# VH-VL binders against q9umr5: the designs that were tried, part 15

Target 1, 268 residues: q9umr5
Amino acid sequence: SYKPVIVVHGLFDSSYSFRHLLEYINETHPGTVVTVLDLFDGRESLRPLWEQVQGFREAVVPIMAKAPQGVHLICYSQGGLVCRALLSVMDDHNVDSFISLSSPQMGQYGDTDYLKWLFPTSMRSNLYRICYSPWGQEFSICNYWHDPHHDDLYLNASSFLALINGERDHPNATVWRKNFLRVGHLVLIGGPDDGVITPWQSSFFGFYDANETVLEMEEQLVYLRDSFGLKTLLARGAIVRCPMAGISHTAWHSNRTLYETCIEPWLS

## First folded at step 1 (VH-VL)

Design d2g (framework fv_dargistotug)
Fold by ESMFold2-Fast, scan of step 1:
Structure d2g (fold): chain C 268 residues (1-268), chain A 122 residues (1-122), chain B 106 residues (1-106)
Amino acid sequence: as target 1 above (268 residues)
Amino acid sequence: QVQLVQSGSELKKPGASVKVSCKASGYTFTNYAMNWVRQAPGQGLEWMGWINTYTGNPTYAQGFTGRFVFSLDTSVSTAYLQISSLKAEDTAVYYCARAYRGSWELPYFDYWGQGTLVTVSS
Amino acid sequence: DIQLTQSPSFLSASVGDRVTITCRASQGISNYLAWYQQKPGKAPKLLIYAASTLQSGVPSRFSGSGSGTEFTLTISSLQPEDFATYYCQQLNTYPLFGGGTKVEIK
């Protein structure tokens, strides 16, 4: 039979967004137990990411414990960062495929409708003033705000992304790396027409330099230092890159072609 | 034997431009990033940025955007630093230094060029 | 902005002395610290990386220790050729050098 699938939603999202994804899984892998975690929905998705990690951890522990053959994670948008941290903090996870669905793995730097809901008068160039404060770090989106023109502030103030990426020191870094490396497959999905995740290559661990030129994963210090295991996973053949054009941010979990090409092959 | 050999000293007037070269030998050029480091007279070391030798993409440290350009000629295993609109404060020894871009270890600067003195005076 | 503070800025020592140089980071950098030696008119030379790993060919009298925010470079028995300026460098993010420590003959 098929391993259970756990789904983690994104910013201003809920379990209802995944109804099409569940239909696709039921069609191709009938009998799969799919649990869409109904935590931190809507406005509660703005809670600090470490708080969300604690809540989601409590929910996934019993699911993983009941599935000795392993589980799969499908983590959408901001949810992909929650899942990154889960895999690092859990010393007993049994995740086979971690499917990251258009998640800003190296951070976010872009003017989007979601940002306007939080900071309607702020431009992306000025958001660092808010996000890199203690108050700003109480909002999830600021936990992965990565201003390439103020990288020093990002490294000093980010309470989440800089730590899980190993860009800033943490006493648990070595054990987090060991835990993350237990994952079977890291499946990265994203594309140029997303319209929210900026740069879209952040979904593949690429990001802007100070001139807003995108440097890919293999050019990042995070990769070169193997800070949390990306280089090890790539050498092991465990990283899958699945870019697809023509898909907007809210359509990744409801596009049949995307599902068949990028998700279905990794649900054993 | 790994070597990084830089071009000779330059004496320039304010407003001129200069192009410093760093020729690599003894290793596969594209396996190592090339870093640029500046040292003003009597001062310490200041990292300016790096260039990916495989892609040609440069990254500049804060304060070194605009007048400073990193480039490559991979056919001759050479990295270049160009400084335009030279100012007196650009007077310094400029070093190139390699760092292994595929290392599990730190990207430390294991080999350095001998340095190029650029003097800007009227 | 990560800052590196080296102390002392200069020290006078005699051949045979034990010399200790410190490097402090304004925030944690794990073991992502390197030490370089620069002799007058010469390019820097890598001595130690990963805070405590001696580069091949470097004499065993050089040693590094520390993690997080406090690091030390020790020369157990100073030799005439060791009179130089020493720099620490953090590599936890983009490279940054400390201000340097000049070791002068007493």
Scores: ipSAE 0.000, ipTM 0.386, lowest interface PAE 19.7, mean pLDDT 88

Design d2h (framework fv_dargistotug)
Fold by ESMFold2-Fast, scan of step 1:
Structure d2h (fold): chain C 268 residues (1-268), chain A 123 residues (1-123), chain B 106 residues (1-106)
Amino acid sequence: as target 1 above (268 residues)
Amino acid sequence: QVQLVQSGSELKKPGASVKVSCKASGYTFTNYAMNWVRQAPGQGLEWMGWINTYTGNPTYAQGFTGRFVFSLDTSVSTAYLQISSLKAEDTAVYYCARESLYGRYFDSGMDVWGQGTLVTVSS
Amino acid sequence: DIQLTQSPSFLSASVGDRVTITCRASQGISNYLAWYQQKPGKAPKLLIYAASTLQSGVPSRFSGSGSGTEFTLTISSLQPEDFATYYCQQLNTYPLFGGGTKVEIK
């Protein structure tokens, strides 16, 4: 009776991270078919995001085809950006709820342990030199690196985020917007204690200006221009914002209170 | 003047190897991936794979791993295709073609092509 | 892998004719499709990318349309230099070409 749920993991992650989420869904919505996509796991999560989008699309097509009533997406961290692109490039998706768990929807600009592992000698102020090169754009983390002090480089070099956000013009923008607008609900989850996603408001389409002051979604040019449909979705009542304090980045998929408050209501 | 110039035709016996070159000029070599495309006599176009000119990392299509090797010499803006243990089925025109690294996965096509290199494998 | 099927495999036409070539994808590919023209003994030439965007320098009589699984290349008024083989290509990390459509003089 419940719509199937498709789960997409994040950077340096795998399907094992969602064992608690699956337990919660089974308890509250017994009989739900949950598919955790076991693609681009671990270090393979560093592959270019457009490559990941193609692989995940091939995996979700048969699941969506078998569910004429629709499906739900739960997409964690970097996986939320994969799901954003899936909804834009698929002219035949039947996604009802797109649940984004602490995903950097407007990009990432922060010094984290993940970045220090990958680029040990880099600082956030210097990473633009690597990320905005053709070589850097072959790594997923660089596909959504958004340096607010080098916005011109971001707009010209970002092969992924600037395009799916409509921040750079693209011939497919109108089709991508039409496809994205078919989503039933955009459920945005995140919080100030995440510790990885910087700024944390990126999970809600907020981001730094050139002075590192956070501007919320409604002040962003992508919203004001309705570049991919955020303004239209908000007017339709389709955007759900569910911030929660006290949750670290690796705990969004394993916190029962978060599940009950932010996820469970959107699984029908 | 943007162009790709390939090496001349080759006639080889089965079991030999061949190395086809593709020299780029008129643009920044490392801003464009290099694709390799094969066309057997009277047949259609067959994509073999591409190589990232900035990183040197190749990606091979199904059926073109093992005997086929893509490589680069960035100091002379040249890409190479090496085929080892040649078979009669390898007889084809081999093309190199550039594709924007920034648009690689979604919106750019192969906008500049080499003239092709005929490789004939016969007894 | 996403397969592309072109139809027809060949067609005969006269100068001034409107020519339509179809390309079908085995799975949805949104607008990730390019069209190429190849003349005998020559390298292919990019005509259209992103399903409908005309490559710079290509005559306006060429147009592309479609999305998802069904795509069309149209030549509104065939010229003598347009007699060639046309190929569609899936635009992704593993781009595949269709089988080609040969446009011949009637």
Scores: ipSAE 0.000, ipTM 0.436, lowest interface PAE 13.8, mean pLDDT 88

Design d2i (framework fv_dargistotug)
Fold by ESMFold2-Fast, scan of step 1:
Structure d2i (fold): chain C 268 residues (1-268), chain A 123 residues (1-123), chain B 106 residues (1-106)
Amino acid sequence: as target 1 above (268 residues)
Amino acid sequence: QVQLVQSGSELKKPGASVKVSCKASGYTFTNYAMNWVRQAPGQGLEWMGWINTYTGNPTYAQGFTGRFVFSLDTSVSTAYLQISSLKAEDTAVYYCARTGWYPLSDYRNFDYWGQGTLVTVSS
Amino acid sequence: DIQLTQSPSFLSASVGDRVTITCRASQGISNYLAWYQQKPGKAPKLLIYAASTLQSGVPSRFSGSGSGTEFTLTISSLQPEDFATYYCQQLNTYPLFGGGTKVEIK
């Protein structure tokens, strides 16, 4: 039988967004128990990411306990960061495939409709003033705002992303790395036509340098220092990169070709 | 014109509860966080926490968890501070003060304050 | 947690005096520091934000300077209406106020 699948949604999202994904899974892997977590939906997706991690953790514990053979995670957009933290803080997770659907793994630095809706006068060059303040860190989107021109502020103020990426010291870093390394496969999905995740290579642990030139994962200090295990996972053959052009941000969970190419092979 | 108007003074017995209001006008309520600041008689200013007026999410300073609850009624642009199980040491003036979060404004300064609400706890 | 030490806690001054109040942060806060004036029985009033930017409507005799860990509020020529308690505040982390400086008539 197939391992259960747990789905974690993104910003301003809900379980309803995954109806096509569930149809695809049922079609190719009939009998799979799929649980789409109905937590932090819509406006509640703006709550601080550590609060979301705690809530999702409480929801996944009984699911993992019922599946000693392991589970798979499919985590969309912001949800991919929640799943990153879950894999690090859970001493007992049994995740086989962690499938990250267009998630800003190294952070976000781009003018998007989400930002303009929340902060109508926002520009990517000025958002650091809001996000790297105490109230800014009460918004999930600011928890992964990564301004490449203000790395010192990002490192000092980021209450979430800098910590889970090992860019800022934390007492639990060694344990978080050990826990994360238990994952069977890290499947990274994203593409140039996403239109929201900026730079799109953030979904593959690439990011802007101070000149806004994208440096890929292997050139990042977090990779080179193996801060949370990326270098070890890559050496083990556990990282899968599946870029696909032609897919907009809201379509990753509803594109059949994407599913067949990047997701289906990892749902044992 | 921006105004923050707080409810009137309260005299309460130990063990009672009190709910202080702060009504905002002259701006878009959800564009500014609301802070609560306490000042005991003859003492300095003490930040208690803030509430995100857009999400409704409160954040409490270390000394103000438990008995203190921040809430909102966005339909009337009003923030509330509730204190339960009142103690004599809660006797203080309680202020609300706004902080913006627009990137081109000085969003981190407490640019407008309520007039303060004196809460006296005595038997 | 970033602590603010404000000095002096009390000073006596005469009209026309130059008054300087210092605020020291336990670690770097860039320019995320504000100064407030509070008169007895009144709410605090914002004087200066971003360490040195004068709030609209505040008299030019008030000025702020500093960055990082050491900040000063200066009143170049003290007026009768300036006798009040002054507070610094940092907003680089959770908002914290300094202990206050009471400026009293000599």
Scores: ipSAE 0.005, ipTM 0.422, lowest interface PAE 13.0, mean pLDDT 88

Design d2j (framework fv_dargistotug)
Fold by ESMFold2-Fast, scan of step 1:
Structure d2j (fold): chain C 268 residues (1-268), chain A 122 residues (1-122), chain B 106 residues (1-106)
Amino acid sequence: as target 1 above (268 residues)
Amino acid sequence: QVQLVQSGSELKKPGASVKVSCKASGYTFTNYAMNWVRQAPGQGLEWMGWINTYTGNPTYAQGFTGRFVFSLDTSVSTAYLQISSLKAEDTAVYYCARPYESLGYFRGHDYWGQGTLVTVSS
Amino acid sequence: DIQLTQSPSFLSASVGDRVTITCRASQGISNYLAWYQQKPGKAPKLLIYAASTLQSGVPSRFSGSGSGTEFTLTISSLQPEDFATYYCQQLNTYPLFGGGTKVEIK
């Protein structure tokens, strides 16, 4: 009776990180077929996001085909961006609930230890020099690096996020929008104590302006222009916002209260 | 050529503090993080954490928070490990090590200091 | 978090022997695995990175293989200078060393 659930992990992550999430789902929705995709694990999560989208697409096609009543996606951190692109490039997806766990939907602009492994001499203020180069765009984290002080470079150089958000034109934009709009529910989860996603409101399509003041989703040009369907989804009641304080970045998939409040209701 | 040279052995009493140094030469100090690795007598290698040499921000492995502090003096290309409130179980050889990075990929540790033996006893 | 299991913990071998050491990861780490040699009283030396790539200056009798969760270090014909402790290290997340394999003279 329950729709299958597909889980997509984040940066430097793997299927093992979701053991608690699987326990929660089994407790509340026994019999649910949960597939945690074991692709692009750990350091392989640094590969370009379009490459990851292709690999995950190949993995989800047979799962969706076996579930004519639909599937749910739970996508964590960077994985939420992979799922955004999956929903846009698949002209036959049957996703009911897309549950985005603390994913930088409008991008990232914050210092992170993961990034410092790759670019130890770089600070967030100068990382744009590396990320907005052709070489930098071969790394997943640079695909969603969004420097609010160099928005013109982001718009022109981002090979992934600016395109899937409709911030820069793409020949497939109309088809991507049509495909994305087939989703039943867009469930956005995040919170102020995440500590990694910067600004945390990026998980809700909010982001910094040039003064690092956060503008919420409804003030974003992507929303106002309805570039990939956010305004349409909100108008039809399909966007769910579930912020929760007190949860660090690595705890979104292992907090029972978070699960019961924000995830469980959407796993029909 | 790349070299990491550490300070000499230390004999300390429980409750004392120790500060181990690791001086780098042969490369631009701030281009590579500095890692610390511990090896207790007769035991295996244990990664303690690393410090970003450009920002000065340390990252500690679980079990090495609180009493352990990584710091830098970039003017002399030197990294430091300070251990406060020393305990007998801190007796170990402490190594500094430079990550082997190419094209942004961390591949291992290609250069190591010679090690500093810290002995904690009365 | 990833666990690394190195096997055997020690082995006794003779010069000329083929020696095989295994490293198992509790979850997939692709090819982000390095091998080190440590002689008594000395710092470790990087032998192999990316699971199978020999570091410059390392003799060709050393080879690494594997990907995902199973990795192997092989010494095709053990030499006197190869008696040492060998460690695997995963680099797919923050670094973690295996428990080590001591190769001692038979």
Scores: ipSAE 0.000, ipTM 0.411, lowest interface PAE 16.1, mean pLDDT 88

Design d2k (framework fv_dargistotug)
Fold by ESMFold2-Fast, scan of step 1:
Structure d2k (fold): chain C 268 residues (1-268), chain A 123 residues (1-123), chain B 106 residues (1-106)
Amino acid sequence: as target 1 above (268 residues)
Amino acid sequence: QVQLVQSGSELKKPGASVKVSCKASGYTFTNYAMNWVRQAPGQGLEWMGWINTYTGNPTYAQGFTGRFVFSLDTSVSTAYLQISSLKAEDTAVYYCARDIGYSYGWPRAFDIWGQGTLVTVSS
Amino acid sequence: DIQLTQSPSFLSASVGDRVTITCRASQGISNYLAWYQQKPGKAPKLLIYAASTLQSGVPSRFSGSGSGTEFTLTISSLQPEDFATYYCQQLNTYPLFGGGTKVEIK
């Protein structure tokens, strides 16, 4: 009697990361059909985000078609951006709860172990040279790299995040906004001890200004302009904010208290 | 000692303007958002909006746009509420209140309140 | 828009009584709920935040519980200084206060 749940993983990740999440869902909502999408696993998660969106769209269409009552989305880390775009490009999605699990919704600007593994000699201050090139935009992590000191380069070169956030014009922006607004609930989860998502408030649509001071969602131009529907969703009461301290980036999908507090209430 | 001290009561005629002050002490003013809450005589609490004390950016609740202006003077750790073109329905006690969770990483609540400023609008 | 229903609006109680006040949200607000106490002529005082976390300096007879849509404030043994109006508040979206519960002497 519960709506099906679709899970989208993150950077260098796979379905195995969600074993505990599946156990929690089975305990609290027995009989829920949970599909963890095994696409763009491991190194394939570095493929351009628009390519990933197309692949996940093809996988999600038949699941949604079989669930006329609706589905829930749980999208982890980079996967949250895939789900953002998915909800915008699908004219016919029936998503009730979109649960964004520590995803860099306004972008990433930080020196992390993931970045050091991929670009071992790079510093966050210099990564814009790589990411804002045509070659760099062929890597998913560069699609949401948001250097607050080179915002003009971000707006011009970002082939994904600037478009999906409505920060740069796109012919489909109006249709994408209408599609996204069909979502029942936008559940935002993140926290200060994540250690990867920088600033961690990016998971709540906050981000650095040019002085690296975090401005919250309601102070962002994309919110004030209502570029893709955040202001409308907040006014509708459809945005849920669930921050939690003490959780590292790889633990969001395996913490029982987090699940019970932030995820379980939204799995009708 | 953390506290918020507001200006004294005001008696105004319809059409006048009023400016209520809220002076903070005992903490770093720019580390916490300031909220404004109204309470009409015999009524409940009504949130009016908030101002980011670092950036100066105000956010107004539905119904408090136009005539209501939130502002700051960070050099004296003071927040202001200005109401223009006063109407009888603006008669209320106005409170300033500090948001303990300035960013989304912490539980939000109004932990420190000003004592309130009674604004009476009558002809 | 989120609706916040507080019940009862009024209750009469005696010193030593267990008092329970409920707050219901029309949709889920996780644990972004705070409770306040207001005495006549005074500013509100924060009692509980994050649904169940007691504010420093607040007596242990006050407790909060609930998550999602159903929340309660409990006073385990009512004291003379507890006669006041109590408000719940959700802070998940824009802040919104409940209608209040006046606890008066029986």
Scores: ipSAE 0.000, ipTM 0.395, lowest interface PAE 17.9, mean pLDDT 88

Design d2l (framework fv_dargistotug)
Fold by ESMFold2-Fast, scan of step 1:
Structure d2l (fold): chain C 268 residues (1-268), chain A 124 residues (1-124), chain B 106 residues (1-106)
Amino acid sequence: as target 1 above (268 residues)
Amino acid sequence: QVQLVQSGSELKKPGASVKVSCKASGYTFTNYAMNWVRQAPGQGLEWMGWINTYTGNPTYAQGFTGRFVFSLDTSVSTAYLQISSLKAEDTAVYYCATSYLDFRSGYYPYMDVWGQGTLVTVSS
Amino acid sequence: DIQLTQSPSFLSASVGDRVTITCRASQGISNYLAWYQQKPGKAPKLLIYAASTLQSGVPSRFSGSGSGTEFTLTISSLQPEDFATYYCQQLNTYPLFGGGTKVEIK
């Protein structure tokens, strides 16, 4: 009766983080087949995002093929960017709801324990020197590092985010846009108390300008140019914004109120 | 004009090594991955792997790890295939072929432009 | 892990004939399939990518169809220059070529 759900985890994460999410889905939508993809777990989540996209694509193809009525994606943190690319590169995806759970859709510009574990002497102000090098682009976190003070370097060096956002030209951009627009609903979730995603509005396609003032989605060039379909989706009524205060980064997949308010309504 | 030009044919004895070159021109070298494809006499095409020209990271297909090494010299827009400890079964035409790097590090794009091939013959 | 079975391995046809070559994958590969033409003594040439998209410069008599596990390459009106071996290639995992189909023109 219910469409299958595919879950994609985040940075330094694994399928085990979604135990509570699975319980919630089972309670409200009993019989739902939920597949939490057990790929690129833990340290492997640092692999380049295009490599992760390829691996997750191989895993989702047979699941989508078995569900002609469609599937839902729940994609957490970094996993939301993987899912963005999946929807663009798959000419035949049948995704109904794409639920982006506190994912840095416009990029990340903030100090986190993850970054300091990987680059212990770096600060957010100087990480651009590492991330916008060929070596740095071999790490997933650098694929969506978006330094608002070095936007020229971001546009030239980002091998992943700038391309899927249409911020840098790409031969496949028209096809990627067409494919992404096949999605039924884009459900954006995030909040001010996340503590990791910086700015938190990145989860809603907002981001810093050069003065670190947040500009919302409708003020972004990617929206105004409709580079990958955001303006078209919003006009179609397909974008859902669900911000919630009081939720830390590691709690989005284990908060019942969040689930009932922002996720449950989109799991047909 | 986009093109790939490979080095000339090689005749080697078993146990020797060979290094095949593939020089690119007419495009930005680091925007395209370089694939290597083998074709033994009278046989079909066999993908050996690819090298990401931006990062320098090679990926080898099963069966081509060990004796086969992909490398590059970005300054002269050239990719290399080195085969060590040559065996008679390595006799084949080796092709380089380029793919746009929109699928960096693990996404497998189609091969648009091909070199003319390098025949490597291994015999005593 | 994905296996490709290409059939027939050989066919003989007259100029003007409609020729169809089939490629079957052991599991779903969506539309991540390309077709290549290789003339004797030459490098392969990309004909079709994404199962059905014709490469720029390729004659319109070539077409591709299919998705999932079964794909076909069709030449609507065979010409003398179409004497070649044709290969399918899956791109959903490590690239793998089919065994090839040799087209001999009478």
Scores: ipSAE 0.000, ipTM 0.398, lowest interface PAE 16.3, mean pLDDT 87

Design d3 (framework fv_dargistotug)
Fold by ESMFold2-Fast, scan of step 1:
Structure d3 (fold): chain C 268 residues (1-268), chain A 123 residues (1-123), chain B 106 residues (1-106)
Amino acid sequence: as target 1 above (268 residues)
Amino acid sequence: QVQLVQSGSELKKPGASVKVSCKASGYTFTDYAMNWVRQAPGQGLEWMGWINTDTGNPTYAQGFTGRFVFSLDTSVSTAYLQISSLKAEDTAVYYCARGRLYYGSGSYPFDYWGQGTLVTVSS
Amino acid sequence: DIQLTQSPSFLSASVGDRVTITCRASQGIRSYLAWYQQKPGKAPKLLIYDASTLQSGVPSRFSGSGSGTEFTLTISSLQPEDFATYYCQQLDSYPTFGGGTKVEIK
């Protein structure tokens, strides 16, 4: 018997995007119970990430309770940030593999099309004016907007990402770190041809400095300070990095070679 | 079952106004933006702008401000294009097209189109 | 405003021919490019999005490639129903269309 798999979608997304992923899992691990969560679909994916975390938490609790041997999470794009927070806020999660498909783990500093539709004259250099306002923080995209030229504003205004990354102090930080460290494997997937996640190394906890030079995970203060457990997980051998070229943002959940190389080995 | 159905052809004199409708069905109207595209006789496609169906806020491409107005009636899932002070050069087929938003694909492509409304401006 | 230059403007080909149409952007648009087919008197139909992703229901003889500023639409074996005008569109900023390529079947 295989552990159940819970799938969390991305921005303006739905369960339909995962039809190929479900086929692959059924072929390689027949009998696996796969639940694709149909919460915060389409426009609802714009709701504040903390609201989404609470809704997804309520949905995953009964699934985890029925699986004492553990569950796996596959979390796509923005959904990877939801799953990051779930692992931190749940005192009793039993997640074995957390598989992050091209998620902006250190944030986004690049063109997002929903922001173009809401603010079509805005450039990435100007978006901090909207996103780091109280009104802007009511939108999920702004919860992980990370302008490397206004890091002071990001640290003070981000109601979500700066907190779960331990970049700003929070009363629950110690408990969140303890909870996150219970994960069996952190599987990071992404690549240079994604075309949406900017910088693409954000999927591997790398990010821009003030000169837009990418610093990798091991150079980040959150890693060096072990703020939420990345250094501890890496030392334990629990972090898997699986970069793959040639895959666009909407293809991570429908590429058979990607599945066989980066996902399938972690679905015990 | 997604459909966009536009109003019938219009023949107008210069200086008149016209209001073209685009009625959506088969999906949640406010989940998708509505785009307007013009095609003059024998010419290519020209994007005029879009309207956010959730907020009602229109965005106009350069050259389509002033005489052109995008509006909505959410209660009947209908978008409208109004052109005032019509000129002969406004003669064209006007299309509405659904724009879907998806983070991974940029501004989503126009996956469903209305059949087009021919507006002819002549004496 | 991003300008798209499409070439050729016209081409005439026989059934079974391989046809290629190119689209060049005035600046980088990553992979945010779509291709549409328009038949006389009809609304455009989406063929390809994200430069290379085939829309559901579109025949596999249609394919797209490219990134950045240069993109290509290929029809591997032209059929009579492929008589149409083809347009590229960029979606990286405010949408703009190429000038169109009219494909005539001999």
Scores: ipSAE 0.000, ipTM 0.399, lowest interface PAE 16.6, mean pLDDT 88

